# VHH binders against q9y6x5, part 156

Target 1, 379 residues: q9y6x5
Amino acid sequence: LPPKLLLVSFDGFRADYLKNYEFPHLQNFIKEGVLVEHVKNVFITKTFPNHYSIVTGLYEESHGIVANSMYDAVTKKHFSDSNDKDPFWWNEAVPIWVTNQLQENRSSAAAMWPGTDVPIHDTISSYFMNYNSSVSFEERLNNITMWLNNSNPPVTFATLYWEEPDASGHKYGPEDKENMSRVLKKIDDLIGDLVQRLKMLGLWENLNVIITSDHGMTQCSQDRLINLDSCIDHSYYTLIDLSPVAAILPKINRTEVYNKLKNCSPHMNVYLKEDIPNRFYYQHNDRIQPIILVADEGWTIVLNESSQKLGDHGYDNSLPSMHPFLAAHGPAFHKGYKHSTINIVDIYPMMCHILGLKPHPNNGTFGHTKCLLVDQWCI
Short names: E, the ipSAE of ESMFold2; O, the ipSAE of OpenDDE; V2, 0.75 times the mean of E and O plus 0.25 times the DockQ between their complexes.

## First folded at step 7 (VHH)

Design w9 (framework vhh_7uia_1; at its last look DockQ between E and O 0.09; V2 from the best seeds 0.00; counts 0 for: pae E 18.6 > 2, unsure alone 64.3 < 65, placed apart)
Fold by ESMFold2, look of step 8:
Structure w9 (fold): chain B 379 residues (1-379), chain A 123 residues (1-123)
Amino acid sequence: as target 1 above (379 residues)
Amino acid sequence: QLQLVETGGGLVKPGGSLRLSCVVSGFTFSSYAMAWVRQAPGKELEWVSSISGSGGSTYYEDSVKGRFTISTDNAKNTLYLQMSSLKPEDTAVYYCARGEYKYSGEWEPFDYWGQGTQVTVSS
């Protein structure tokens, strides 16, 4: 029968948390499965873009979710965390749950992965929860396992999203060992609960499980602020997104706006769209604004001297602090194997292989993940 | 001290108009996303409209698009909701709420709320 896959994201789980904190439950999961120590994610290293990259295998410029806050200059539409349900934003790609449930005798289930409560290409996940951050991990897990165990046609692909450690990483900063150790212990306990629930329900032996994340987290400080109000008046531009990658829509001549910004701070790179580094793969979409500002690691772009979070992400995707990990367990995966790195876009073609799906055109490379899989040679 | 104070509610006939105001103190208004959220009698809270801290990005729930306009006046630290073509279904208590500019999945996306102002649309 077709293999089953559960894809789990713990938002903002920086790869080196595994080295710097204790995770007895996650380590047991890894011991019987595989670990990828570093996953190189996509620029910008934000939540919506990277979750969509995982499930489409595409760079942000190609799937169209280019930030958590967007403006489409052609249609004049706006996107945000609180306004993310218009399929217009999501329809530039086909996520794996859509492809999966369109197959004969298959359905998909979702517990709050970004986009799963949106009818993308007129197709919404067969079973889903509307996003609500107050719903406990236990309730999300109960719904997912109920659907995996009881649905007709059977659920063969399921997703589960959890907001931590991202929320706490923003609040405390990743270097606050006291608070982060408490947060990460709670997350490890949730992983233990997940594994135990799967065992109790008879799912553990034949379900493939991927535990991963979208990005890491870097330490911020009130000593590392870039005040845009000191460099440019609000009247010269519309601000689409602020920090650490600001998206600037000029209201006056673009070159004049660029010239006002280029010397604003030595800790910020200012790019005209055509000058964005090629390695970002972040240029060829109308939703990418004419000017972007990219803060150095740990620097925060602000409009005014206001309170700030102590941790952030969204920075250059070459930074190790922006990289998550990936762990996996199940019949498709080797046991006790560690791999150094993959690209986050490689996860999609691997998942398609596991599920027996034909991948849509994408930026991932199946060969990068072969060593994780029992049915592949990696030499 | 941090305060959000709503005014401008009242009784109007269907098709009428109201302008809600939310005066803010105790934080830099332009650094946060602001929202209007409503609760009809016996119903759950419903998001109505949001505006970015810069004032340049506005968002609306589908049933109010084209009828409601959210705006800010940074000089007065005031958030507005211009409501036009009001329907009986718009009857609710309307709350002004502050969101974090960088929302990250905290338990509540809006961390400070006003006391609410009653809007009643009848006959």
Scores: ipSAE 0.000, ipTM 0.122, lowest interface PAE 18.6, mean pLDDT 89
Fold by OpenDDE, look of step 8:
Structure w9 (fold): chain B 379 residues (1-379), chain A 123 residues (1-123)
Amino acid sequence: as target 1 above (379 residues)
Amino acid sequence: QLQLVETGGGLVKPGGSLRLSCVVSGFTFSSYAMAWVRQAPGKELEWVSSISGSGGSTYYEDSVKGRFTISTDNAKNTLYLQMSSLKPEDTAVYYCARGEYKYSGEWEPFDYWGQGTQVTVSS
């Protein structure tokens, strides 16, 4: 029988939550499997880009999902949460569930993972749920496990997505210990439910399970705002994305717009597209706008209004507060092994290896995950 | 100003039917997932049903599957819940809610609520 893999994402689960809070179910999961303490995600550290990087092994500039909000100047198309189903945006890469389905006697399933409800390269997941935050974790879990257990051809790759602790992180801020303790306890309970469900169905011993996240969360404040209206008239540009990384489309001369913004705040870096630091791998795509603003950690870019969020993400991907974790369990993984760090793009070639899939060209390094796998040498 | 206004509640016998309506103003609900939630006396808020903004996907809690139907009329900016085969345990205040938390990070799900409409199922 072909190997099976379930990829689970808890959105916005900052890596150091594991050190600062108690997770009895997750710790048990880790004890019987492996842990990567820090995963360096891609810049921008946002939901759509990072989830697509996980399943493609590509940096944002390569897979083309460069933000949660995008604009293509040639086609005049917009991408957003309300408009994310046009294959135009996704077709610059091939996600792993598509690769998996192109194999004989295999199918893929998805519970609300970004991009899974879109036909990519004319292929859509054999089983999927349209994104709806009103659907409980239990229902998502039930569908995923049913598909894993009863499908023909068999589901060999499945994804499961959950919006917490991201939503609560935005609401309360990650430094709210009281509220975040409650939220994270619920997350741990959900992990317990997941494990219990798998055991009840007899899947636990044979199913590879990865639990990870796309990004962390940093504390924001009303005292740390960068108001663009104080620096430039709104008529001089179109805002494609706002905070903490703003994408600016000038309506006047780009240099003039740049000059008005470059000294707007000591807590914001302003880049022409060609001057974006190479370490971000965020330059070589037409969907990246001519000017990018990057706020310092904990600072919020606003127009002539206040932000209501107490936590946010999307900042420099080198910041620990932006980093998620990865835990895994199953036949492919060691037991009781902890690893310091990997890149988020490294997950793709690892998953391909586990599933016996030939990976598409990607930016991941399989060597970074060898120590996690029982069939590999750890150097 | 955003507003959700529920109507259609009332007293009905077991096995009966009711149709709830929620009229939306101040936003285009077709851009959002809409939901019905209910709260019985002394109980926690319970999710009942959701519909995607496009109307293409509907979801139900297990206890109401096959009995309740959620739908929309975009031209009227109205959300509906057709309830049939009503049971005493369906007795609750029913609320219409806007509340799809999106990937971009809306503050919280169900950010707008109606005043609710009372549904009482009793012999």
Scores: ipSAE 0.223, ipTM 0.651, lowest interface PAE 1.6, mean pLDDT 93
Fold by ESMFold2-Fast, scan of step 7:
Structure w9 (fold): chain B 379 residues (1-379), chain A 123 residues (1-123)
Amino acid sequence: as target 1 above (379 residues)
Amino acid sequence: QLQLVETGGGLVKPGGSLRLSCVVSGFTFSSYAMAWVRQAPGKELEWVSSISGSGGSTYYEDSVKGRFTISTDNAKNTLYLQMSSLKPEDTAVYYCARGEYKYSGEWEPFDYWGQGTQVTVSS
């Protein structure tokens, strides 16, 4: 029987939530599996970029999903996650479900993972659901488990995406213990439901399951706003993305726009594209704009308005508040092993190894995940 | 000559239903994401729901999930919001907007707005 893998994402699950809240179901999962305490995500620390990095093993400048809102200067096309069905935006990389379908006579299944409802290199996930936030976790799980059991050719790679705790993290902020406790308890209950369903269907012992996330969350405040309108007039630029990383397309001389922005706030860094720090791996793509503004942790860039956000992400990927975790269970994984840190791009080559796929060229390092796997020597 | 015109608002009792419509002209409707944004008296604008230009992806604010359904008829250049199980808290002016919504409750500024339609949930 070919190996099977289910990849589950809980959007915006900050790593240190595991230390500050109770997760009895997740802790039972980890006892017989592995835990990576911190996953260092890619810059910018946003949903679409990091979800695509997980399944391609590439930095954003390499896979082309460089933000949740993008402009391509060569083709003059605009992207948002609400217009994600144009293959143009996704074709700079080959995600694992495409590799799975093309290298082996195997199927893929997806419950709303970003990109899975798009034909990428003329290949769409064999089974998928169009994004609809009203669809329950139970319905997503029912479809995934049905497809894992009842498909010909067999489904060997499946994905499941859930919007929490990101939506509540934005609304309440990660420091709201009352609301976040309720949300995180519900997520733990969903993890319990997932494990119980897989056991009931006889899948649990032979299925590799990864539970991870794309980024964390940090507390924001009405006392930490950067009003871009006080820095520069709207007539001087086109705004491609706003906060906490603003993407600026100048309508006048780039140096003039840069000079108007450079000293506007002590709480944001202003970069010409070629001056973006090398450690971000955020420079070599036409969709990265000529000027990028990076707000300090917890600061929100606004246009002469108040922000309703009490939590946000997108900040510097070196910040622990931006880091998710990774937990895994199944025949490929050790039992009761804890690892400190991996890079989010390392997940892709690990998953390719588990599925017996040849990875496309990528920025991950298989050696970083070897100690998680039973068939590898990590000394 | 871009124009967005909302209709379908009115007075409804709690638990009732309304369907809002927005007729769009002056641009290729199916090429743009569309949104519904509301404003209660004395409050800030609140994003309610968005739909992709293809109609294939939909997004909702948490308080309306399972109660509201956004849809489009590209042949008629019309955006809809089907509202069910209405609550007094849903009382607001509802605006149709051309704009882009980001995953997980994130959104970006909208470039064109309609005049709005009043929804009042009360006896």
Scores: ipSAE 0.016, ipTM 0.501, lowest interface PAE 6.5, mean pLDDT 89
ESMFold2 (binder alone), look of step 8: mean pLDDT 79; pTM 0.802

Design w90 (framework vhh_7uia_1)
Fold by ESMFold2-Fast, scan of step 7:
Structure w90 (fold): chain B 379 residues (1-379), chain A 126 residues (1-126)
Amino acid sequence: as target 1 above (379 residues)
Amino acid sequence: QLQLVETGGGLVKPGGSLRLSCVVSGFTFSSYAMAWVRQAPGKELEWVSAISGSGGSTYYEDSVKGRFTISTDNAKNTLYLQMSSLKPEDTAVYYCARAEYKYDFRSGEWEPFDYWGQGTQVTVSS
């Protein structure tokens, strides 16, 4: 029987939460599986970019989802709620569900993972749900497990996305131990439900399951605001994305806009596109704007107003607060193994290996994940 | 026209019970998750309970779990919150809200609620 893989994401699950809170269900999962303590995500550390990097193995400049809000200077298209399902935005890469369907006579299934309700290279997951937040975790799980158990050709790759703890992380901030304890306990209960459902349906022993996330969360404050209006008038530029990475499209000369911004705040770095640090791998795409502003951790860029956010992400990907974790269980994985760090782009070639797929060219390194796998030498 | 109208609030003694109702119009009730959110005097909004559009899944804050029950009647397009063993700290304005995560262009992230009712006052005092 072909190998099967279920990829689960809990949005905004900071790696350090594992050390500060009790997760009995997740710990039982890890006891008979593997844990990667930190996953170094891609810059910018936002939901759409990192979810697409997980399934393509590419940096944002290569896969084209460079932010949650985008503008393409060549075509003059805007990425927003009104056109976020336009295949144009997603066609610069080939996600794993497309690879899975095209290389073998196999099916893919998706419950709400970003991009799965969009035809990419004229291919959409065999089974999918249009994004709808009203669908519970249990209903998403029930659909995924039904498709894994009852499909021809067989579903060999399935994805499941859940919006927490990101929404609560923004609302309460990660330093609110009382509220975050409650939220994280609920997520651990959902992991327990996931394992129980797979066992009840006879799927658990032969299914590879990865539980991961796209980014972490850091504490914000009304005392850490950068007021962009104090440095430059709105008439000089179009704002494509605001905080904590501002994407600036000049309406006048780029150098003049840069000169107005470059000394605006000691808590923000201002980059011309060609001067963006190479370590970010965030330069070579038409959707990356001519000027990028990067706020220091915990600082919020605002337009002459307060911010309601107590937590945020999008910051420098070298920051541990921005890092998620990865846990996995199944016939492909060792039991009781801990690994310190991988890059988020390494997940794609590992998943291709597990499924027996030839990966598309990518920025991941298979060698970084081989110690997790039973069929590989660790050295 | 889209409307959410809450009723059933009032004054109750500690240990008492109330049932809040929210009648919705202008959308298909079963297509959206619904929530109850409260705001105590001088405090921020706090979500209390949520129910999936199908009614198959319910969620509760720890402080109300076992005391409050959320339910729907799709035929009447009505959301309910049955509250029992009420405490003075449950005193708040209770809002019915439609849960529809939207990509927030401003914040670059999803926002959980897009429509709110006018609220109904619950006061628990002796």
Scores: ipSAE 0.000, ipTM 0.175, lowest interface PAE 14.8, mean pLDDT 88

Design x1 (framework vhh_7zox_3; at its last look DockQ between E and O 0.01; V2 from the best seeds 0.00; counts 0 for: pae E 22.7 > 2, placed apart)
Fold by ESMFold2-Fast, scan of step 7:
Structure x1 (fold): chain B 379 residues (1-379), chain A 124 residues (1-124)
Amino acid sequence: as target 1 above (379 residues)
Amino acid sequence: DVQLVESGGGLVQPGGSLRLSCVASGFTFSSYAMGWVRQAPGKGLEWVSDISYGGSTGYADSVKGRFAISRDNAKNTLYLQMNRLKPEDTAVYYCARSDFERWYSGETPYFDLAGQGTQVTVSS
């Protein structure tokens, strides 16, 4: 029987939540599995880009999902995470579920992972749910486990996505210990439900399960706003994305727009596209705009208004507050092993190895994850 | 030449104790963090415990409170005191070297040298 893998994401699960809150179910999962304490995500540290990096092993400039809101200057198309099912946006990479279905006679299943309800290179997950935030975690789990047990060809790769703790992190901010404690306890209970369901269905002993996230969260404040309208008039540019990374498409000379923005705030860096720091790997794609503004941690870019966000993400990927974690359990993984840090792009080649798939060229390094795996010599 | 040699394994009954030793040669033992990893029959490699050159220790949850790691830099020797042994502790135990100076706080050690291992069997 071929190896099976379930990849679970809890959106916006900041790594240090594990040290500041109690997670009895997650701790039991880790005790007999592995924990990577920090996962260094890709820039920008947003949901759609990082979820696609997990399943492709590519930087955003390479896979083409460069933000949650995008504009392609060549085709004049606009992308929004709320309604876009156009394969055009997703076709610059091959996600693992496509590879899984095409290399061997295998099926993939998906409960709402970004991109899984879109045909990519004319291939959609064998079993999938259209994105709908109103669908409970339990219903998503019921469908995934049904497909893992009752599929021909067999489902060997499955994904499950949940919107929390990101939604609450935005609403309350990560420093609201009372509200975040309640939210994180509920997530731990969902992890308990996941493990129990897999055990009841006879899946637990032979299934590899990865629990991870796309990014963290940092505290924002009404005292930390950058008013873009104080520096430049709307007639000079089209705004493609706002905060904390603003994507600016000039309507006039690029240098003139840059000069109006460069001294706008001491808490914001202004980059011409070619001057974006190389360490971001955020430069070589037509969907990256001619001018990019990057706010400092905890600062919000606004258009002459207040912000109700008490938490946000999208900031510099070197910030520990932007980092998620990775926990895993199953026959491929060691028991009781803890590792400090991997890159989020390293998850893809590791998953390909577990499933016996040939990875597409990618930015990950298999050596970074080898100590997690039983069939690799760590020493 | 650089080498790690384990000893002290054997057969013990549940609830018993063993002390593993590892003699290092060919490098400055006191300059390296050291650890123990184990491999149970038909299972993967599991980190057990580590100790920094300064004596700071870490333990896997499965052995915490039962095992104690220590070192004797004058003898270039690493020890693992194993108490209240369980059948689940049955494994080949490997002594391993790492360098903690290059690592983030809380990082599970990356080992760059291991010994041949010593067998521990917990059975009645």
Scores: ipSAE 0.000, ipTM 0.096, lowest interface PAE 23.6, mean pLDDT 88
Fold by OpenDDE, look of step 8:
Structure x1 (fold): chain B 379 residues (1-379), chain A 124 residues (1-124)
Amino acid sequence: as target 1 above (379 residues)
Amino acid sequence: DVQLVESGGGLVQPGGSLRLSCVASGFTFSSYAMGWVRQAPGKGLEWVSDISYGGSTGYADSVKGRFAISRDNAKNTLYLQMNRLKPEDTAVYYCARSDFERWYSGETPYFDLAGQGTQVTVSS
């Protein structure tokens, strides 16, 4: 039988939640599989970019999903969470579900993973759910497991996406132990449901399952605000993305706009596009705007209106608070093995190995995940 | 010793068929992506086809629909079925093993081992 892989994402699951809260079901999952304690995600540390990096193995500048909000100056198109279905935005890369589905006797399934309800390179997942935040985890799980069990051609790759604990992290802040404890318990219960469902269907022993996330969460405060209106008139630029990384499109001379912003706050770095640090791999794409503002951890860029978020993400990808985790179980993985760190782009070549797919050119390093795999040499 | 040994080449008329074989030894064949490359007279090496660890296949545009790559892991053997051969397919064909890291990064070229080659000549 061809190998099968289920990729699950719990949005905004910060890595150190595993150390600070109890997860009976997830810990059992890890005990019988592997854990990567920290995954260094891509800059910007936001939902669409990182989810697409997981399934392409590419940095943002290469796959073209450079933020949750984007603007293309040539076509005058906008991208947002409410406007994300134009293949124009996704076609700069080939996600793994497309690669998988184009093989003989294979199909892909998706439950609301970013980009899965869009025809990319004229290919859409054989089975998918349109994104709808109101659809329960149970319904998503039921569809995914049904497809994994009964499809022809067989579903060999599937994705499952869930919006928590991100939404709650924004609402309560990651330092709210009472509310976050409740939220994270629910997440653990969902993982329990997932495992139970797979066991009931007889899939557990043969299905490879990866549970991961796209980013973490940092605590924000009304006392840590950077008001751009105090530094520059709003008529001098268009705001494409706001916080904690602002994308600025100047309406006047770029240098003049830059000069007005460069000293706006000691808690914000201002970059011309060509001066963006190389370590971000966030320069070589036309969708990246001429000026980028990067707030320090826990600081929020605002206009005249105050932010209502007590937690946020999108900050420097070297910050531990931005890092998710990865756990995995199945015939491809060791049991009881823990690994310290990998890059988020390393997941793609690993998944290609597990599924026996030819990878597209990518930024991942297969060697970083060898120790997780039973068929590989680990130094 | 690690080696690849090709066979099955020869002279064939346009429109004819050949089946190339490659026997691998000295390494775990089933763990590697494998492929075929060719070199025509006066030309450089050209990628023809590859097959992944799990059997996923790729083909150059020039051979798509005419060539089929396959593998038998139990026999440590790679195959290339060539149908509807053309004069422009004339070349020495090499069996090649993929480097793990280069393969999974999608880097090209990604082959680290090749056989001595087998001559394929398509002529009327």
Scores: ipSAE 0.441, ipTM 0.766, lowest interface PAE 0.9, mean pLDDT 95
Fold by ESMFold2, look of step 8:
Structure x1 (fold): chain B 379 residues (1-379), chain A 124 residues (1-124)
Amino acid sequence: as target 1 above (379 residues)
Amino acid sequence: DVQLVESGGGLVQPGGSLRLSCVASGFTFSSYAMGWVRQAPGKGLEWVSDISYGGSTGYADSVKGRFAISRDNAKNTLYLQMNRLKPEDTAVYYCARSDFERWYSGETPYFDLAGQGTQVTVSS
């Protein structure tokens, strides 16, 4: 039987939470495995794009999930957090669970990872849960472990998604030490429960487990608002996505809309699509709108004077506050090794190697992750 | 020919319920955020509730927990379930369309089209 892999995401887990808060269970996990201290994610640093980049190894412009909110002017289709099931959006790439379960004598399982309840290329995860945020971590874990132990053909790749600390990071902000300490302690307890369940079921020694995240979180404030209505009339454009990267579809001459926006705030960069910095790899997809507005770290683009959010993400992917971590344990990984950084797109070819899968064309570099793996020469 | 047609208003006693409907035509309903605004006698327009094309909802503080907005994209129809109605809910209720999504609870969306309205009267 080929090696097995469980990929776990705790949404919005900023890399430096590891050094600023206590994680006894996660630290024990890391002690017996590997840690990548910073993972440089893809721009825009949002949930759907980055989760899909992990499982495809592709930049957003290449896999087509370019934001949490998208619009296709030709088909008039919309994509959002609550309207994400049309395969049209996902079919520009092949995620690892599809490749895995198309192999002889293999299946894939999923507990709510973005895209796993969609039939991508007419193929949906062999076992999956439809997304429902009210389902407890324990129930998600129970389903995943049941499928790992009892399925024929065997489940060799499984995913598990949890909404925290992202939800609380938005609500309190990452600088709220009291509330975030409580939230992060609960997450560490869930990691302890995960490891304990895997040990009790006899899975721990032969299952490769990756614990990672899609992005970090930065502090917002009512003192750092960019009021778009102060700069431009709503009638001049259609707003596809708002903050911290606004996606603007002009209703009038594009240059006129650009000129009204370019001096709106010193804390916002305004880009015509062709002028988006090359380092973002965020230009060559029709779903990227003609004008984007990129707020500075901690600034919020609003249509009125107030905002209820105290933390956000989606900013420039060079910002350390946007970077998650990666930890891993299992027979494929060294013990007690720490690595400084990889690119989030590097996770895909590493996972393909662990599972013995031929990767699809992608933007990852296997060489960046070789030092994590026991079967590789690290020079 | 873009139209929004409200129905379901009427006279109801305090504590009663009504369900408003709004049938859309002449545009792709599933592409737009939709909402309800109301106008009490002698007063300006007041935002009541909205729902994004992705299903995210917002409510004015005065109606939270009593009103529920929903949409049926297959029928091009927007709904407002109104429970535990009070005399201060008396107004003409307008169905409204927007180019924009709301991401925050309590945000007032921009609306670019409204229907003719349906009268709701809450009186003993």
Scores: ipSAE 0.000, ipTM 0.115, lowest interface PAE 22.7, mean pLDDT 89
ESMFold2 (binder alone), look of step 8: mean pLDDT 83; pTM 0.851

